# Ledger of designs, part 10: VHH binders against Phototropic-responsive NPH3 family protein NPY3 (NPY3)

Target 1, 272 residues: Phototropic-responsive NPH3 family protein NPY3 (NPY3), of Arabidopsis thaliana (Mouse-ear cress) (q9fn09r205to476)
Amino acid sequence: DWWVEDLAELSIDLFKRVVSTIRRKGGVLPEVIGEALEVYAAKRIPGFMIQNDDNDDEEDVMEQRSLLETLVSMLPSEKQSVSCGFLIKLLKSSVSFECGEEERKELSRRIGEKLEEANVGDLLIRAPEGGETVYDIDIVETLIDEFVTQTEKRDELDCSDDINDSSKANVAKLIDGYLAEISRIETNLSTTKFITIAEKVSTFPRQSHDGVYRAIDMFLKQHPGITKSEKKSSSKLMDCRKLSPEACAHAVQNERLPLRVVVQILFFEQVR

## First folded at step 21 (VHH; from i1 with Y107F)

Design b25
Fold by ESMFold2, fold request of step 23:
Structure b25 (fold): chain B 272 residues (1-272), chain A 120 residues (1-120)
Amino acid sequence: as target 1 above (272 residues)
Amino acid sequence: AVQLQASGGGFVQPGGSLRLSCAASGFDFDNYDMGWFRQAPGKEREFVSSISSSGWSTYYADSVKGRFTISRDNSKNTVYLQMNSLRAEDTATYYCAAQFGYEPSEFQYWGQGTQVTVSS
């Protein structure tokens, strides 16, 4: 464990050689290799703990890009070797240093395998310079798609259904929270993107649809220029029967909701 | 029953720091925005800070901006207020509050408060 900190002082070439030797020899858990990579990244990548777009020196960007690409190449394949948080920090850095598509794709795949471990803030990844949105929404779609692919694969293998349902429930909660937050802060979030993301997790188990309602309400609040058709389509993402009494009470007084939705909520409240 | 238990208040000298905590129970914390308000003797309750349910978006009254930091830990159902560079004007009872909706007037659950006293 103490040698992990000492390895972070090495040049990337020497670090890679030492780690490769350790992996070839065996007898060291992949989690220890992951820790070594994480400590190295934290020490050697400027701004690794927070995404920073102030890199205007082309030499520094190319040097950091090369270092980052090397670290990604060294990730152990074992799922538990690295945390989802570490992988997301690598992804954020890869956007900042404009790493190649192959590295981003591999990181996205690995993050998707562990997506239930993420927080909403982890998914708020700055878009590459020149994009139409401040936050990269497409990358989040990719992460969700990777998760869905992996859960479908596990279902085909008759893996434990309880584990998959727990993961899906956690991801649904995560994505509902993400949609609420991205709606709050991203002026250029389109209705199409909002609905597309919501639909990817729409069938996942939830204890209630209160989070879905809050995401829809924030979207409507912050995007008042959308069409009535878009408003209606967004509102249909929630199952009114699955709203808590608190959510129903809020929704029936909510002037942003289409009247049809309010009527449906009142109907289901009375028959419950 | 809904409960918001604020703590961490006390006596501090000007320029000092305190960290307030507010433990929540009895409602779905992850679906609520949280806020801190304060009331000094003879004054009306005033907004101090708020934080979105995810913890990402934060808002501050101008009088505390740059000195106070709001945060939350959804795994502990707790919201925090780190108060630095405290001034005599910050002396008040500090209340934690929760809202399901997003309008400033919609804070619906309130704690009992914790006293912060800043004096020499």
Scores: ipSAE 0.794, ipTM 0.918, lowest interface PAE 0.7, mean pLDDT 88
Fold by OpenDDE, look of step 21:
Structure b25 (fold): chain B 272 residues (1-272), chain A 120 residues (1-120)
Amino acid sequence: as target 1 above (272 residues)
Amino acid sequence: AVQLQASGGGFVQPGGSLRLSCAASGFDFDNYDMGWFRQAPGKEREFVSSISSSGWSTYYADSVKGRFTISRDNSKNTVYLQMNSLRAEDTATYYCAAQFGYEPSEFQYWGQGTQVTVSS
């Protein structure tokens, strides 16, 4: 809608008033409101579309924080009113601008409801400067927790088990991919965090465990100094029986894996 | 059967641009890193660029950094190589490759080459 672009030219206060008026009058779909918010955010929030590290002015950050918090407060309640991508962008910005906990929680909740729609890049959320990690790993944990919570709620409402399983499978794939990537790029990823996140989806249905194996291997590759115990614990995250032939072939030659795991893989391969 | 079909090669003048595409089939594309290699006449095959399975991490040979961009579309099972500011020394047969692992030297699947010729 052409008027959405026009609204993006307004100050945040005026924008809020106009949108509120529109909503009060009715006749506009929540999705359109969501679109207006997204367009506004894209135009008014620096680095919203492309994460830029250049926000050095504290005053600017405060202003952006306020802006973002306002936008979050304006989100329609309907689940389909906004895209997962938009929510993720809001969350990324909320972390960057150090928005309030309530806003972050709300965004996390909303993202959790549709976590299966996210991609790995969506989950690579930069942590504020000065932290132990470049990326905020804890927030991913939170998102998974929200997903689980929402899934449980749906189950209580007699949602079909099939839908939930599909969703879980998609999220498992997502998280496997995330873990592989974060292991590759985050040098300060702890074994504990890796395992904690992986464990949250370890029971989710999967077509194969190739993804989790890749994640494990990447982690091990990037952490050559981890203990035998940690290796063992990490390796337990995968079911060797659910590896593809290609993954098996890779794994049996993988010197980073515990010998026991390799032997198990060999054994299962022989019985196939 | 695993297939990697590369396309987009051709003749271009120095300073020109080409975009290579590689369509993959026969394996779980989402779990593989994708890469591009090239081989010039009389030379060994060399690494050009690779991209992680998620598309987030990219790697480039020093000789192509800043000029080439690798990308992928998992929904299309396709990897791309945007080549800008092409030079005569970029003339080679370019190969698409896939790997389950993570080492640039351990690509498992190779496609047919597409010829890129940079000449005035």
Scores: ipSAE 0.856, ipTM 0.935, lowest interface PAE 0.5, mean pLDDT 92
Fold by OpenDDE, look of step 22:
Structure b25 (fold): chain B 272 residues (1-272), chain A 120 residues (1-120)
Amino acid sequence: as target 1 above (272 residues)
Amino acid sequence: AVQLQASGGGFVQPGGSLRLSCAASGFDFDNYDMGWFRQAPGKEREFVSSISSSGWSTYYADSVKGRFTISRDNSKNTVYLQMNSLRAEDTATYYCAAQFGYEPSEFQYWGQGTQVTVSS
């Protein structure tokens, strides 16, 4: 709607009042409200659309924090009122501007409800400066936890096992991809954290374990000093029987894998 | 069967632009890094650019940095190479490639080449 652009010109206080009035009057879809919020955020939050690292002014950060928190509080309750992408952007900004924990939790909950709609880039969220990692890995763990919680709730209500399985499969694929990518770019990723995240989706249905294998391989590649025990533990995340022929071919030549795993793969290939 | 079909090559003047496309089929595209290589007459095949399976990480040869941009659309199983500010030395046959692993030397699938000629 064309009027959402006009709303984006308003101060946050006036914007909030107008949106509240619109909601009270009724007749406007939650999706339209969501759109208005998104347009407002895009216009008023620096780096919202494209993450820019140049937040130099503390005063500006506080103002942006307040603005973001206000927007989060204005989110419609309906699940389809806002896109996963918009929520992710809000979350990324919330981390950057060090918004309150409650806002982050709310965003995480909402994203968890739609986690299957996210891509790997969405999960690469910058950590605050001064941390051990460039990316906030813990927040991804939180998102997965929220997804699991929401899935369990759905199972209790609708017995829609098939839909949940599809969603789980998609999230598994997502997390596999994330783990591969984060292993590639985040050198300080701990073995414990890698395994912890991977384990959260290890029971999810998958057509193939190629994704998790790739993640494992990338992790091992970036961690040459990992212990034998840690190698073993990380390798247990994949089912060798569920590897594609291409992955098997790669794995049997992979010197980073435990020998036992390689032998297992060879064994299963012979039985096929 | 695995297929990588490259297109978009042609003749351009120095300073011109081309966009290469490579359509992939026959494998799980989402689990593969994609790359572009080129081979000029009398020269060895050289790495141009690659992109991770997620599309987040991109790599470029020094010779093309700032001029070329690799991207991918997993929904279309397609990888792209936007080539700007083309130079005569960019003249080559360009090849699309796919790899399951993460080592630049481990590309498994290769497409047919598309000719790019930069000449005044």
Scores: ipSAE 0.829, ipTM 0.921, lowest interface PAE 0.6, mean pLDDT 92
Fold by OpenDDE, fold request of step 23:
Structure b25 (fold): chain B 272 residues (1-272), chain A 120 residues (1-120)
Amino acid sequence: as target 1 above (272 residues)
Amino acid sequence: AVQLQASGGGFVQPGGSLRLSCAASGFDFDNYDMGWFRQAPGKEREFVSSISSSGWSTYYADSVKGRFTISRDNSKNTVYLQMNSLRAEDTATYYCAAQFGYEPSEFQYWGQGTQVTVSS
C-alpha cells in the first residue's frame, strides 16, 4: 500500500497519532497496521533489516530505544497482525537498544505464540556488549517458556492435541538446530545453559532424535574440556532408540560420546 | 539411496560467473551441513565452501573468499554455489558433499562432479 510508505516519512509522534486515528476510525485491517509498523521500523531503525554492528552514540541509542518502545506499544493485539519475522527483528533491536523489560516481555510473549514459524537465525540474538556471551541465550529460554505457556493455554481451551503436537515437534526441531548452531559459534556457552535449553523441549514429540544428537555432538566437539559428568548429562538429552540408522552409524564411531551411550546404541541396533 | 546431483558447470571467461546447484535426496537434508569441493587435473581435491544445516554459518577457502557465496534452500533440498569473478585457477571439477557431523575433513556423502572451465 502506497500510503504505508508515506506514513514512514512521518516523525514517530505524528506517525503514532495518525495510526491511532486510523485505528479509531476503523476500516483498516490489523495486518495493514502491522505492515505500516514494519515499514516504519525498517526505515527508521538503523540496522533493523540487516544487523549492523554500528556503535551508535548514547543519545542515538536512547532515541532508538524510545522509537522501538513506541512501535511495540502500537502493535495490534491480533495474533496475525504481524509476522514472526518482524517480531524477531523488534526483539533483536530491543535487546541491542536495551529497551525496557516490559517491551521485551511483550515481544517474547508474541513470538512465543508463533515460535514454530521462527528459524534458527531468528533465535541467534546478539547480546549487549560487555556480556559473557556474544549471543543472548537467556532470551531463547524465555521464548521457549512463552511457547510452553501459550501451548498450555490452548490446551485448556480444548484445542486439537494434534495441532499442539505438530507445533511442539516443529519447535523441537527448531531448538535442536539452534543448539547445534549456538554450540558452534558461541564459545562461552555453558554446559548448564545448553542442558537447560535442551531440557525445555526434551519431552516434545520428534520424528527422530537426530537433531538432538547433532546438537550434543556439536557441543561436545566445541567443549572438549567438559567433565565426564557433564558429558553424561548432555548425552541423556537424546533417546538412543530414536536415532536413525545414519545417526547411529555416526554415533557408534563418535569418540566424544560416553562409552555407555555407544554401547546402548549398539544394543538397540541389534534389536531392530 | 543417497543422491547428490550437481549441475550448473560449464565454460566461462575470466571474470565471468557461474552458479552451481546440488540437489540432494535420500537423507534428512535439514540435519546435514553441505559443502563444495573441487579437484583440478593433477591436483588434490580441495575444500571450497561449506554451510551449516541452518544456513547461518558459512565457510570459505581463502582462495574463493569474497568471490564465492554458498547458500541453501532446505525446502528444495538444494545447496548452491554462486561463483563470481572467476579465474583460470578456478578450473576444476566441483563436487557437492554432505556431512551429518561437523568435521570439515570428513564429509559423509559425495555427489558426482560438475566441470567448471574458466578460459579466455
Scores: ipSAE 0.866, ipTM 0.938, lowest interface PAE 0.5, mean pLDDT 92

Design b25
Fold by ESMFold2, last read:
Structure b25 (fold): chain B 272 residues (1-272), chain A 120 residues (1-120)
Amino acid sequence: as target 1 above (272 residues)
Amino acid sequence: AVQLQASGGGFVQPGGSLRLSCAASGFDFDNYDMGWFRQAPGKEREFVSSISSSGWSTYYADSVKGRFTISRDNSKNTVYLQMNSLRAEDTATYYCAAQFGYEPSEFQYWGQGTQVTVSS
């Protein structure tokens, strides 16, 4: 729609009034409204495509916070109106501009409804300065919890069975990949946090546990100071019987794994 | 069967650009880190660049930093190498490679390579 680019030139007050009028008159799909919001955000929010927090002007931050909160309030309720990637960019910006609890909760809820559409990079959200970790891991836990909550409600209604299983499989793959990547880049990732996140999706369907194995291996590689007990607990996250031949071949030669795990893999290979 | 088909090589003048691609099949691409290596005549094969399975983490040899960019598209099972500001010393056969693990010695699948020649 040609008018979407023109609306991005308006002040936020005018933009809100025009979009509200268009919505009341009808005849425009929610997806088009979502596009207008996305184009506006990309043009008007500094660093929307690249999360940064170099701005130290308190008045500028307050202005951007107000802009962002207004855009969040304008999101159409229809699930398909906005992409998961856009919602996550809004969440990243909400952290940078210190938006209120209400806006963050709404964004988290909306992201949870469609988490299977996210990529690993979407989940790598920088933490506020002064924290223990470079990346905000708690926010990712919240997104997973929202997904799990919504999936449990759909299971109770029993009206989305095969779509729900496909969503769970995609989220399991996403989170396995996230754990591998966050283990690679976050030196302060604790064993407790790694296991807590992995367990949230541990019962979800997977074609294999190769992704789980790769996440465990990266965690062990990048955190060599963890205890033997912690290594044992982390290694229990995977079902050795569900490893591909390629993963088994790698694992039996992997000195980072507890010997008990290597023996289990060899035992299951003989029984298969 | 596992296949890595590298393409996009050719002749280019110094300062020019080329984009290499490597199409992968026969393995679960999404669970593999990918890399580019090169070998000039009479020299040993050397590391050029690698990228994590998610695409987030990228690594470059010092000789190519700032000039080359690795990327991947997991929906197409393809890894790319954008090569800018090419120099004569970049002349080599470029190989793509894949690894399930994380150590440089664990690259296990190799393509036949594509020739890049930088000459006036």
Scores: ipSAE 0.800, ipTM 0.916, lowest interface PAE 0.7, mean pLDDT 89
Fold by OpenDDE, last read:
Structure b25 (fold): chain B 272 residues (1-272), chain A 120 residues (1-120)
Amino acid sequence: as target 1 above (272 residues)
Amino acid sequence: AVQLQASGGGFVQPGGSLRLSCAASGFDFDNYDMGWFRQAPGKEREFVSSISSSGWSTYYADSVKGRFTISRDNSKNTVYLQMNSLRAEDTATYYCAAQFGYEPSEFQYWGQGTQVTVSS
């Protein structure tokens, strides 16, 4: 809507007042409100659309934090009022600007409701500078937890098992991809954290375990110094029976895998 | 059957641009890293660029850094190579490749080459 752009020119306080007035009067769809918020964020939050590390001014960070918190508080309650992408951007910024825990929780909850719509890049959230990791892995854990919680709630409301399974499958694929990528780029990813994240989706339905195998392989590749026990534990995340022929072919030649796992794969291939 | 079909090659003047495309079929594209290699006459095949399955991580040979950009569209099972500021030394047959694993040296699937010729 044409007026959305005009609203983006307002100060955050005035913007909030105007939007609140619009809501009170009624007649505007929550999706339009969501759009207005997104446009406002894109215009007023530095690096919102393209994360540029150049935000050097501490005073600017506080202002941005406040702005983000305000926007989060303005989010319509309707699930479809805002896109997953917008929520992810808000979350990324909220982590960067160290927004309040409540706001981050709210965003995580909302993202959890539609986690299957996210891509791997969406989950690669930069941690604040000076931390142990470049990326915030814990936030991903939170997102998965929220997804599980929301899924359970839906199940209680008699949603079709099929829809939930599909959603879980998509999220499993997402997380497998995420684990592969984060293993590649995050050198400080611990075995414990890797396994913890993987275990959250280990029971989810999958067409194959190729994705999780890839994640495991990438992790092992990037962590050659892990213990035998850790290697074993990480490898247990995949079901060797659920590997595609292509993955099996790769795995049997993979020197990073425990020998027992390789033998298991060979065994299952023979019985196919 | 696995197929990697590369296109977009051709003749271009130095400083020009080309965009290569590689359409993939016959395998789970989303689980594969994709890459571009090139081979000039009388030379060995060399790595040009690769992109992770998610599209997040990209890698480039030093010789093409800053000039080439790799991207992918998983919804289309396609990987792209935008080649800018082309040089005579970029003349080669370019090959698309797919890798299930993560070792740069172990691409599993190879497509047919597309010729890129940079000449004045």
Scores: ipSAE 0.857, ipTM 0.934, lowest interface PAE 0.5, mean pLDDT 92
Fold by ESMFold2, fold request of step 23:
Structure b25 (fold): chain B 272 residues (1-272), chain A 120 residues (1-120)
Amino acid sequence: as target 1 above (272 residues)
Amino acid sequence: AVQLQASGGGFVQPGGSLRLSCAASGFDFDNYDMGWFRQAPGKEREFVSSISSSGWSTYYADSVKGRFTISRDNSKNTVYLQMNSLRAEDTATYYCAAQFGYEPSEFQYWGQGTQVTVSS
């Protein structure tokens, strides 16, 4: 649409007034309003595609915070009006510009509605400076919790189980991949955080547990100083009966795994 | 049956560019790290680049860093190598490879290779 690109040239105050007028008159789908917001954000928020633009001037941060909070307030409530990727970029920006908790909670709720649409890179969100980790792991926990809460609500309303099962399967795959990648790149990832996140999706359907195994293996590889008990707890996250032949072949030669787990895999492979 | 089909090689002048692709089938591509290796006549196969299963983490040999870019498209089960500023020493057969694990020695599936020749 030509008008969404033209609106991106406006100041935020004028943009808000024009979009509000368009919405009051009707005849424009929420998806088009969402597109206008996305185009505006991409053009007007410096580093929107890249989190952690560092600003030395607190006045500049406050101006960007106000702009971002205005855009969040303008989001149409309709689920399909905005993409999950756009919502996550808004969330990343909200952390960088220190937006209020109300805005962050609303973004988290919206992302939870569509978490299955995310990719691993979307979840790699930089933590605020001064934290113990480079990447914000707690925010990912929040997003998963929102997804679980909303999925339980849909189940209570007797919604289609096939839609929820497909969403759960996609989220499980997403989180398995996230755990593998965050284990690779986050030096300060604790065993407690790894297990906590993995357990939130542990009952979700999967075609195999190969992704879970790969996440465990990367965690063990990158955290060789963890205790024997921690290795055992992490290794129990996977169901050895659900490993593919290739995963089993790799696992039985994997010196990072506890011996008991290797024996268990060998037993199940012989029974197959 | 596992298949890794590399393509996009050819003859190119120094300073030129090529884009290699490697189409994968017969395994769960989304759970594999992918890599590119090359072997010049009379030399040992050497590492060029690799990329994590999610596509987030990329690695490059020092000799190609800044000139080559690895990428992947999991919806197409394909890994790519964009090669810019090509030099005579880049002449080799380029192989794509896949690994389920994470150790460099654990690349277990290999393509047939595609020839890249850089010469005046």
Scores: ipSAE 0.789, ipTM 0.912, lowest interface PAE 0.7, mean pLDDT 88
Fold by OpenDDE, fold request of step 23:
Structure b25 (fold): chain B 272 residues (1-272), chain A 120 residues (1-120)
Amino acid sequence: as target 1 above (272 residues)
Amino acid sequence: AVQLQASGGGFVQPGGSLRLSCAASGFDFDNYDMGWFRQAPGKEREFVSSISSSGWSTYYADSVKGRFTISRDNSKNTVYLQMNSLRAEDTATYYCAAQFGYEPSEFQYWGQGTQVTVSS
């Protein structure tokens, strides 16, 4: 709608008033409201579309924080009113601008409802400066927790088991991919954190455990100083029986894996 | 069967641009890193660029850094190489490759080459 672009030219206060008025009058779909918010955010929030780390002005950060919090408060309640991508952008900005916990929680809840629509890049959220990690790993745990919570709620409402399983499978794949990538790029990722995240989706249905194996291997590759015990614990995340032949072939030659795991893989391959 | 089909090569003048594509089939594309290599006449095959399975991490040879851009579309099982500001020294046969993502030196699958010729 042509008016959406025009609204993006307004101050945040005026924008809020106008949108509120429109909503009260009725006749506009929640999706259109969501679109208006997204267009506004893209135009008014610096680095919203492309995350730039160069926000050095504290005053500017406060203003942006306030603006972001206002936008979050304006989100329609309907699940399909906004895209997962937009929510992710809001969350990333929320973390960057150090928005309130309530706003981050709300965004996390909403994203959790749509987590299967996210990609690995969506989950790579920059942590505030000065932290132990470049990326906020805890927020990913939160998103998974929200997903699980929402899935349980849907189950109680007699949703088809098939839909839930598909969603879980997609999220498992997502998290496996995330773990592989974060292991590659986050040098301070702890074994405990890696395992904690992986365990949250360990029971989810998967076509294979190749993704988990890849994540484990990447983690081990990037963390050569971990203990034998940690290697063992990490390797327990995968079921050796659920590896593809290609993954098995790779794994049996992998010197980073515990010998016991390699032997298990060989054993199961023989019984196929 | 694993297949990597590269396309987009051709003749271009110095300073020109080309975009290579590589369509993959026969393996789980989403779990593989993808890469581009090139081999000029009388020279060894050399690394050009690679991209992680998620598309988040990219790597470039120093000789192409700032001029080439690698990308991928997992929905299409395709990896791309945008080549800008081409030079005579970029003349080579370009190869698409795939790996399970463990070691940069251990690409498992190789496609047929596509010729890129940069000449005035």
Scores: ipSAE 0.865, ipTM 0.938, lowest interface PAE 0.5, mean pLDDT 92

